# Designs tried in a protein design chat: VHH binders against L-malyl-CoA/beta-methylmalyl-CoA lyase (citE1). Part 31

Target 1, 346 residues: L-malyl-CoA/beta-methylmalyl-CoA lyase (citE1), of Haloarcula marismortui (q5v463)
Amino acid sequence: MTRLCRTFQTAPAAIPNDNSAKFLVSGLTSKGFQAPDWLVPDIEDGTAPSMKDEAVDNIIEHIPDHADDFAGDILPRVEWAYDDANARERGIEQVTRLAEAVGEELDGFVFPKVGRLDDVRDAAGVIADAERDAGLPEGTLEMAIILETAPGRSDLREICQYATDSRLSGLVFGPVDYTAELGGRTLDGERPRWDGLLEALSNETSAADIVAIGGPFDQLFHERAGVTYYNAEGYADQVAYEATIGIDGSWSLHPKQTEQANRIHMPTVEEMERDLHKIESFNEAKREGTGAVVVDGQMVDEATYKNFANTVKTVRAIDETHPAQTEAYYDDDLLARARDVELIFG
Below, E stands for the ipSAE of ESMFold2; O stands for the ipSAE of OpenDDE; V2 stands for 0.75 times the mean of E and O plus 0.25 times the DockQ between their complexes.

## First folded at step 19 (VHH; framework vhh_7pa5_2)

Design y1 (from x5 with A33Y Y107W; at its last read DockQ between E and O 0.83; V2 from the best seeds 0.00; counts 0 for: pae E 7.8 > 2)
Fold by ESMFold2, look of step 19:
Structure y1 (fold): chain B 346 residues (1-346), chain A 120 residues (1-120)
Amino acid sequence: as target 1 above (346 residues)
Amino acid sequence: QVQLVESGGGMVQPGGSLRLSCAASGFTFRKYYMSWVRRAPGKGPEWVSTISGSGGSTSYADSVKGRFTISRDNAKNTLYLQMNSLKPEDTALYYCAKDYWSEFGLWDRWGQGTQVTVSS
C-alpha cells in the first residue's frame, strides 16, 4: 500500500442554497471518524451545470481557510470526458484555475469519464501544464481517475502499468456511468455490482501499487413499512465486500458513510494483536539467530513477515494522519506496541 | 449514459398553466427521490419540490405550495411538475435532479433545464 485512502468522500462544491459551499465546508471541517482520508470537492456530477463556476470559486475561497486543519488529502473532481471536447475544455480551465489559486493546498485532481490510455496521458498532461504555469514543482499534484467508460475498462491493464511511473495514484470505480455506457439495465432496484470489474481493478492496481476505490453507495436511506432509515447495513455490506476482494477504499457520499468505511477499513483489534504477536515473536527469535519460527501453528519467515508488517504500517499511516481515530479504536497498550515494534523486514 | 431530459417549458401569461416533464434513463428511477430546482434570471438556485421513489411523499417550497403539483410515473420513468396559477416570479430555468432526500441536498445528477417564462 503506497497511499492511505480508506475513504473517498465527494462533497458538492456548490449547491442551490444561500450558503452554496455548505457541504464543501462541512467536509473541510470534519472531525473524528467522519474525517475522510481523501476529500473530493466535486465540481462535476454533484454540482449543477449552472453552478460550475461558483463551485470553483468556493474551492478557491474556502480551501486556504481550512486546509491546515484538515488532516487528509484534498483532490477536487473536475469536469472531463473522453468523448466530449467541451467537457475536457472546461476541465482544463478548472485545473488551471485551481492549481494557480490553491495548488499549494491541494494534493491532486480526480478526472471522471476517462477513455483509453492516451486520454489518461492527456489528463496527466493537463496537470503538468497547470503545475508549470502556476510555478509548482513537477509532481506536486497527483491524479486519480474514475474508471467508468468502456474504453477505460478496455485499457485497464495499460492504464495501471502507466501508473507505475506517473502521477496517477488511484483508480475509482463509477458504476452508474459504466452501466449506462454499456447499455446495461437497472432492473428491480439494483445496478449490476460488476464483481468481475472490481476483481480486475483490485488485481491491476495491486500490481501497480496504487489504490483502488469502490463505487458510491447512493441508497443512503431505505423505506420499510413507511418508515425511513439510514441504510447502515447496506453500506457496511458493500464496504466489507470491497475489503474482502482487496479494494483499498470506499466512496462516501455522506459523513455517516465516511465513519463506517473508516472503521471497516482499519485492521481489527484481533488482526493487530495477532500480527503484532507474530512480529514480536519473530524479532525475539531473530535475536537468537534463527530466520524462521512457528507462531500459532504458522511458519513465519521473511516473506510472511512482510504481510504482518503491512498491518502495522497501515495502522501507523492512519495514526500519523488521524491519531484521534487510532487512539479511540485501539487500547493504549496495543497502539503503543504498534507504534514501537521494530519492523526488521519491510 | 445517465440522462435526465426536461421538457414542457415555454412562454405563458400570468395565471396560466404548464406541465413540465423529465425523462429519466440509465438508473433505477423508482428507487430514488426526484426534485425540481429552478434558477431565475440574476438569482441563485431555488429548490422547488421533491417526491419520494414510490410517489407517496411530496414536499414543496413555500413559494409554490398550492399552485404546483409534483408527480411521477414509474412505469414510464418520467417525473412531472404541474404548474398552475403561474406568476412572473416563476420565470426560471427549471431543472430535474436525482435526489436522495431534499433535507440533505445530495443531488448527484442533473438535467439541462427547460425554460419557463411568465409574462404579460
Scores: ipSAE 0.013, ipTM 0.430, lowest interface PAE 8.0, mean pLDDT 87
Fold by OpenDDE, look of step 19:
Parts: sequence; structure tokens; C-alpha cells
Structure y1 (fold): chain B 346 residues (1-346), chain A 120 residues (1-120)
Amino acid sequence: as target 1 above (346 residues)
Amino acid sequence: QVQLVESGGGMVQPGGSLRLSCAASGFTFRKYYMSWVRRAPGKGPEWVSTISGSGGSTSYADSVKGRFTISRDNAKNTLYLQMNSLKPEDTALYYCAKDYWSEFGLWDRWGQGTQVTVSS
């Protein structure tokens, strides 16, 4: 079953504050709809160059205190670049140190700016070595990569094929760095959304049964008359678009974003009622006879059934990880039905 | 690639002035708040100043208020920090940073920094 990831929330592991771990701890202690499915302690772009070591230290210090109470997955983003040997060396050190100190409490690592398939394999090898050296069981730590380079995009299919037999469990789009990588121009002040890439990402990750995550939203704020305000509608629109094309999750940096993304990537009450009804009706019809099943005038085959089942599976996954979210969103009867229904297919 | 490059640092006497510059590339500069952050030897990093995308809003740390002025030229994709009445306590590596969420002090890109040394 594909790993649950409606929200990919990056949190700077160290910030210029008296409490440098403020955002890290905030993420680790988040509740309700503000709790991300994936928390990503960020050692890379979100952390200042002079604070990289402190970022690692903060992760080591605070993960043991909160990891057991955090329901989602924890994957630090380390330094890496397919064309920067120094960044790679730093990343290796970071992965090694974190695996040794807190590997039992982490779920994996995120590698940015990956190149072609060989580079992805190299990154996976870094995790494997770190597991071994830390005395962790093989396969303990998974891997996600950020697709934000031209070589990476070129090898998208091959990379996803590699995922089927590897620790690779997710691909995340990085539109800012990708645009820069390609020499893209923002003549009208807007960066391309890269719909073609997102569609390809959705397809290839689905084929490999791994998660696809959209990149960070680039129009987060509006300014009017000297006042800046959060563009909640714009972010919601992006997340909704991602959801419509099969992207599993969205990038967030703030709890408000996380809440929106968690809600938007969650099946609506109407969807759940519809699909659950279809499943229940199908199941009943199958028990009563053989052959083709018609539900509410619609022929339902195995493939159609699986589409309905995916709705229930998604809700179950959310319920397992974040019962407070499902209990807040669905009434008791609907949720009970979702928990109890037999899925003949899917 | 997204890039921030600081310049203008140097050594000055107490009471002197410096003007820092930060050249930005690889993103729509005018859309983002920009900040200056500094790190002094043996101390943690310290936020210095932030400016909105349009330049219509500015904020300062109490330690530099009245002495430092942040500004920007969006046509040149450049951030500035005018530092007057410099003190030895202002000695630090100064970073320009791209704000992701300025209200909360989140930055998602950093320069390499420029060294400012204030000494007699």
C-alpha cells in the first residue's frame, strides 16, 4: 500500500532565534489538522550556512523527546546535489550522524537536487551504509527525492522503476530550483507551474506505487497598501489542482498550509458516502449472485470497484495515523462504516 | 540557480558606516520579503532587518533600530543595508536571506555572507 503523505511540511531545523529549534519542535508537537503526514526537518535551504551543524544537533536533541508522540513520518532533508561534490560530502556526514544518533526514530531522508538514476542510487547507498554502520536493520530508513534538476526529469521513468525494488518511497517536485536549472524566465512575474511535469510525475509514481508531492507554493503572500496577508485561496487552488491530477500530497511550510492541504487531500463526506455506498451495494450483490453487478444503474467491474475502494483506503490510512482528523470530519456512523466495510478488491 | 550574493563588508572604526548589497537571482525578487541576518563570533545568529516585496514595509531589531536602514531596488534585484554609527557589537558575518514567511521568521534561501568588522 502506498504510504500516506497528504502534507510534506518542511521545518527549518535551526533558525536565528534564542530557541533555534522552535519550528522543529512546533512541527513535532503539532495536533489536529495541523499535524503533517510527513515532517521534514530541513538542514538544506531552510537553514543558514553557518547553522548546519546546529541543525543536525537540534534534530538529535529533540527527536527523541517527541518522535513517539508524533503520528506522522519524520524525514530530514539533507544537503545534496548531483553536480556538487562538497554538498554530497556534507549530506553523507549528516545522514551518517543522524542515523547513528537517532536512526531508530527516523523514517528516512529527503535528498534534494538529485541527478539521473545513478545519482539516486548513490544517495540510496548513503542511507544503506548509514544503516549498516548504525546497526539498524536493513530497510529501516526510506528515501524521498526532490525532482528539481534537468537530469532528474530526464530519468523520471527510470527512477520510478527503480523505486519498485528500493527504499525510494516518494518524489517531490521542486519548481523553483527546476525553473532556475532550465534557465526559465519569469517575464510576467510568474513562474511556470509545469503542468506537464506534474502529470508525468503523477503517472510515473502511480505506476511505481510511490507517493508524489507537489512543490512549494510561490504566491504565498499578497501585499496591499503596505499590508501583507496570507494567500489562503491561492494555496488551496494549487493543492486542489494537484489533487485533481493524482498528486498525493502538497508542500507546506506553515501550519495553516498544512491544515488546508490535509483537508483538501482528504475525501469529502459526499465522496465517502457515495463510494462507500457503492462498495456496500456491490458486496451485497456479489453475495446474492454471480456475474455482472449493477449498482444504481451503473455496471461495476473490478476496476471501477477499486476506484471506490481507494477512497475508503485513504480514509482508513488517515484514520490510522490521525484519528482526530477523521473523527472531526466524518460523523460516527460514516467513519464506522469506513472502518468495517469489506474490500473485495483493492 | 537561485542565488544570493552579499557584498560591501569590511573593516571600519566605531562610529563609521558601511553599505551592504545583496544581488539576487533565480527567482522573482519583487514578490518576496528579504532579510538581513548576522552571526557574531561565539554568538547565535541574530535577525537584523526585513523589507517587504514592494519595499513599503520595513522592520528592525531593537539593537540596530535608528542606525540601520534596509532598502531594495527591484529593478536591479538588489537588497541593501545601510549601516551607520557602527559599534564593535555589530561585528559579524552578515547574510541576506529570502523570506518564505516573514511574519514568522522563516527563510528558505541564504547567501554566503559578507564580513563586517568594527574595531578601533
Scores: ipSAE 0.494, ipTM 0.801, lowest interface PAE 1.2, mean pLDDT 92
ESMFold2 (binder alone), look of step 19: mean pLDDT 83; pTM 0.850
ESMFold2, look of step 20: ipSAE 0.013; ipTM 0.505
ESMFold2 (binder alone), look of step 20: mean pLDDT 84; pTM 0.853
OpenDDE, look of step 20: ipSAE 0.235; ipTM 0.670
ESMFold2, fold request of step 21: ipSAE 0.013, 0.013, 0.000; ipTM 0.448, 0.479, 0.121
ESMFold2 (binder alone), fold request of step 21: mean pLDDT 83, 83, 84; pTM 0.852, 0.846, 0.855
OpenDDE, fold request of step 21: ipSAE 0.353, 0.391, 0.240; ipTM 0.735, 0.752, 0.670
ESMFold2, last read: ipSAE 0.013, 0.013, 0.013; ipTM 0.433, 0.466, 0.417
ESMFold2 (binder alone), last read: mean pLDDT 83, 83, 83; pTM 0.851, 0.848, 0.851
OpenDDE, last read: ipSAE 0.382, 0.391, 0.224; ipTM 0.746, 0.751, 0.659

Design y2 (from x5 with G105D L106I; at its last look DockQ between E and O 0.10; V2 from the best seeds 0.00; counts 0 for: pae E 13.0 > 2, placed apart)
Fold by OpenDDE, look of step 19:
Structure y2 (fold): chain B 346 residues (1-346), chain A 120 residues (1-120)
Amino acid sequence: as target 1 above (346 residues)
Amino acid sequence: QVQLVESGGGMVQPGGSLRLSCAASGFTFRKYAMSWVRRAPGKGPEWVSTISGSGGSTSYADSVKGRFTISRDNAKNTLYLQMNSLKPEDTALYYCAKDYWSEFDIYDRWGQGTQVTVSS
């Protein structure tokens, strides 16, 4: 079963404040639609070089206090780069230290700037070693990688094939670093969205039954008459596009974004009503012993049924992790049907 | 690659002035707010100033208001911090940072920093 990840929220593990862990704790204590499916304490780009150690310390200090109450998954983003031995060394240390101290409360790690398949294997090995050394059961900690290098993109299919039998559970696109990696130029002030890559990402991750996550939105703010305002519509449009092409989740940096992405990546009431009706009708037809099942004038085969079932499975996954979200979004009858319907396929 | 490179730091007497620069590359500079953040020895990090992508909006920490001025040249992909009336308490490593959400101190990238020392 594909892991639920509508929202990939990075939270700097250390910020330039008297309370450097403020944002981390805010993420850990988030509620309702502001609770991300994946919380990503960020030790890498979101934390200043001089604050890396403090970032690790903050994670160690605060995760035990809040992990039990946090419904989603916690995956720290560590330092890593396929072409930087020093970054890799730091990442190894960070993974090792975190696994030892709070490995029981973590769900995995996120590795940025990964190279080809061999590099991904190396990263997985780091986690494996850390698990072993920390006395954790094998396979306790999963891995997500950020696809943001040319070599990584070149090996996308191979990496996803590797995911089928490994701890790799998700791929996240990193468009800013990817554009920079390719030497892309923004002559008109706009960088490409890389639709082709996103489509490939959606396809390859689907084939491997792992999650695909879009990259951070880089036009978060507009300015008018000296006033800066949050571009909620722009972010929503990006998330909607990602959802349209089969991307499972979106990158968020703030609870406001998380709320939007969580809502956009969950089935609408109309979708639920439609698909539940189809499933229930199909089930009834099968019970009556009719060979070919026709629902609302359409022949429904196993593949078609599975598409309807995916809607229900998604809602069930959300409901299991975040019942407050589903209860707020769906009426009691619809939610009860979603919980109780038998899925013959899927 | 995305890079931020600070310069202009040094030693200055109290009451003196320095101008810091940050050269940015690897991203559309004008689309992002930029910030200065400093860290003094033995103290926690401290936000100093932020400027919007266009340069039309600026904000400052209370400790530096009236003395420091943040600016940018988008044609040169460069961020600046003019520091006047410097005090010993301004001694710190000064970082240039690319913002995602400056109001909440969420940054995408950090430079290596430039050292500013104010001493008699």
Scores: ipSAE 0.412, ipTM 0.739, lowest interface PAE 1.4, mean pLDDT 92
Fold by ESMFold2, look of step 19:
Structure y2 (fold): chain B 346 residues (1-346), chain A 120 residues (1-120)
Amino acid sequence: as target 1 above (346 residues)
Amino acid sequence: QVQLVESGGGMVQPGGSLRLSCAASGFTFRKYAMSWVRRAPGKGPEWVSTISGSGGSTSYADSVKGRFTISRDNAKNTLYLQMNSLKPEDTALYYCAKDYWSEFDIYDRWGQGTQVTVSS
């Protein structure tokens, strides 16, 4: 089962501005390829310390007005830290208030700075308590965590195993805090990409059938000749690498990043044409009593078929949530084939 | 609860130097990356520099590389920005911020900031 999250867009839930909910509402009303699959109203690092109560108030005020029109999932990031009891106390209060006031409109919560498995279980317990107190069915609210501590990385396998039978549905990498905790250094101005962590993340989350999300790319802009430019090439490089190693989604700090990541995480036209042709050929051969067939020099059997089916399932998930995106990206004939083809093997 | 107080701004002639400070309280300072952001008159905010929680990783906007140096003293819960070879274009209100930054997301951070004015 494919959980859709090409983009994990954090948006400050409050900013010091006449309209403190400006970026929250911008995210909730996003259109086209700037619409994220997961919108993350950010109470934690994205909101100034003096405005965290206002951030919660803004979420409560604005979610009901916009949630019906927002196609993706909405998961606020609350305060939390495995080694800070005050942060945990504030996070518990935030989850409790939000579940009570707008739990029917939310899809879950994101917990930063988690520690070992026991800390992850504690965070899940906070959601479970809030569901019960709000009168919500058990399992209504999902959980994602940010893997950004040494203890969390050390327990990655155990945490993903826990996810297979729990509300934990996604793991997100936080490279800045992770680098700091390991005592890592930036030499020659370049931050480590932590490729080994990303590969392990892809592996362990795939084993648990949950989503993996890469870390933020905070070099949003650069300057040339006194003009500030969006750093399109830097972000594209990171997202492309994440996609090639099986990371399901990318962290976005900006609508321009969301647009890039949404496109990069879509199957290409070539990939779609290839995989649909093989599925269609196999389906026809199966109706004629053949269990396997050679298509374009490749044996297509049940095992190979499932690889091609994943491409179609991914496009269908995007299409169900954001049909305007798939209609803009694929021509009508190709999209119709993806929508209609029978997937004999799931 | 959380408090960041910027100081060290002032008026200086082109080519001069200033050192900005940001006193932090109300959170575990060493656990968080810190940033400097500036806002020139009539312009939107511009990211200047970021330093990791341990101080081991730094990054700079191209416009200030080689002239500005970010640092921190985790024992004093203080963030610094050493600004050398100042230009009139560096005139701005400077803010420090915890971790998360974006030109898109920043207007006023944690108070009035500290004014840097570079003028003949």
Scores: ipSAE 0.000, ipTM 0.163, lowest interface PAE 13.0, mean pLDDT 85
ESMFold2 (binder alone), look of step 19: mean pLDDT 83; pTM 0.851

Design y3 (from x5 with T50Y Y107F D108E; at its last look DockQ between E and O 0.77; V2 from the best seeds 0.00; counts 0 for: pae E 8.7 > 2)
Fold by ESMFold2, look of step 19:
Structure y3 (fold): chain B 346 residues (1-346), chain A 120 residues (1-120)
Amino acid sequence: as target 1 above (346 residues)
Amino acid sequence: QVQLVESGGGMVQPGGSLRLSCAASGFTFRKYAMSWVRRAPGKGPEWVSYISGSGGSTSYADSVKGRFTISRDNAKNTLYLQMNSLKPEDTALYYCAKDYWSEFGLFERWGQGTQVTVSS
């Protein structure tokens, strides 16, 4: 079953600041449309090597104070690399410490730089061992991985097939490390979009009913005439592209990006009105013994009904997690219809 | 692999100088702002200095302004920190970071650090 993840927001779990947990706490206390569906406290690349122990300490200290009020999922990104045994050892220790200390408040872990399927199985085993050692029920902690290595890309299909009956619930694209590992070039700050990878990612994750998440957009700001501007247009273009090819969510490096991606991944008022009308019309026709019907020039049968039902299911998932967002975005009548309509297919 | 590797640290007497280097690879260096950050024993981490991708804009923490100079060589993919008039309170692990929003302290990648020790 597809889980909600419009936004995958990484936040450094420790930074060189008087309050080293500043961005972790900001994420945990986020409000409105700046609240991500997945908050990812980042021990890995977002935290300096000398501060990774402090990053773990910050997660342990701050998550219990905020987890009950945070509506989304919390999945720390730990250290890992298929080709670096020391990184894997540090990641094992991080998972073990976090599961023991705050495993009841966490939803899972994100593993970067995974290799082939066997490496993914090894990472899942680390979580399973940590669950057992912490006394947590089997399956409490889920796994997401970052697809950013040549071996990982080579095994994409096998990895997604493994996910269908395992704790692996999401794949995230990492274009920076992927480009570097392939020996590719990042000319003038413009990485390839890797459209072929993104299409394959959307396809294979959809077949496995797990989430696909696009890569970060690290051109957060640009400068014109000495003034720094948030790059709203650049991020919106990437998120819109990801949505059109069936990528479920977008990586966010900043609350401003989270707000944009959350909104872009929501059905519009017009889409909701259209799809609800078609569902309601079909339901009325079925109650009167009529099968497939034509609504507004479109034949509605079971297959097309499921497309309209997906819109409602998406809104319901957002509404369950973030009712303040749906209540702000849709008028009361439209939202009530979405909440209450019977979905006889799908 | 995106990498940042610091070097040039060491032992220096008060009033002395050191020049730190940071070798960057795996990304288009000239397109990204860079920062130096330090962590002293018994203190929290401290942002030290910033330089824009082109090298045309720089800024410094008040504690080092006038004594430290950040620079970069985009042809060699290398970031530098010239540290003059060093004081015992400059003793720290210094590392470079790929910077994309220095006001908020957001950094994408970090180096492993190079130790600077200022003592008699």
Scores: ipSAE 0.012, ipTM 0.419, lowest interface PAE 8.7, mean pLDDT 86
Fold by OpenDDE, look of step 19:
Structure y3 (fold): chain B 346 residues (1-346), chain A 120 residues (1-120)
Amino acid sequence: as target 1 above (346 residues)
Amino acid sequence: QVQLVESGGGMVQPGGSLRLSCAASGFTFRKYAMSWVRRAPGKGPEWVSYISGSGGSTSYADSVKGRFTISRDNAKNTLYLQMNSLKPEDTALYYCAKDYWSEFGLFERWGQGTQVTVSS
């Protein structure tokens, strides 16, 4: 099951350029902190209606050339909607074609605009059928869904419960379509952030041990005096908020966003030093046969220990996938400790 | 739902003019840059023109520069493309697109398109 997802980067699979696969290939060949944990070739909203077939073709053409060198996961976003039979038919075709042609190189699929639990099951069934027909082992391809409908929100708990025994590995918030579906008003010129939904998303996904991802940032660029500039501060603030409430990853559209989100969702040096110290101290105390373990004046039980361990586990996951990022972010000694420490719990 | 609906397409003779419109709904229109993109039969897609949210910044493909003018009415949630001195090479399906950033080819949403045919 895919657990590491600091960045959910959508890349249009086809753009209106002489090289229509430019963004797809750019994502596939990204390095350092610009390499996303999840690359999402986008066949849905990021691709024009007349370019859908070309988008699929681009994925088929370019994934085999680069997938082996891409460290993260690759999950195409297909067309889907709980209330649109035509979109569903297109999505089925896209999943089927991609599974057949490049299923061995993909990690799963992203389904947008899902409805209630039954619709999520239907989407999962599409992947299952595609695996079977493509001759892939059962369970090869995972599933992420975009939570952006009222029915989906209503069944959030049930959907996450379903995840425990299914190929569902992640939920992504879609605030634009969600607001529109609810008839939300933006009288002040800003869309609501939907803090309550994000908190619920964090809770339910945590309970199911799957990843939660924030939605795309609405103010990617600002304009001043006729000049457009990247809103780095605004995006960082959103990502930081998401991280603080337990959201595992953030939506990125641009390499600069990917870099920021990857960094913000990494444990700080201070956090690593603190938590490693706690773990090491606890381990030593246990070896000495002391019952209750007090570290730096704090009683450390199993639950508290697991919180420290989660920091180390996160760094290890990043290190396994993107060693260049961890080596750039942490000094050699700290990283070595993170790699070598025994985790008694967690 | 976010919706973009193009109109104003049709058939014109070379040297003629058309004005395209795009009606936007489901989002705060003034906050987002918009673009026109076209796709001709048998050819790849081509970016045509960009306009910032406020309308203070515009850009054009070299192929249409001096002939086409992009504009917007934020009070009406409408994007426009004035096309003058039309050529047969301008024949295409024209799409309205909601931009994240057109310079990078990032579009959040597309309309269904309106057909423009330039023929004698």
Scores: ipSAE 0.167, ipTM 0.648, lowest interface PAE 2.3, mean pLDDT 91
ESMFold2 (binder alone), look of step 19: mean pLDDT 83; pTM 0.842

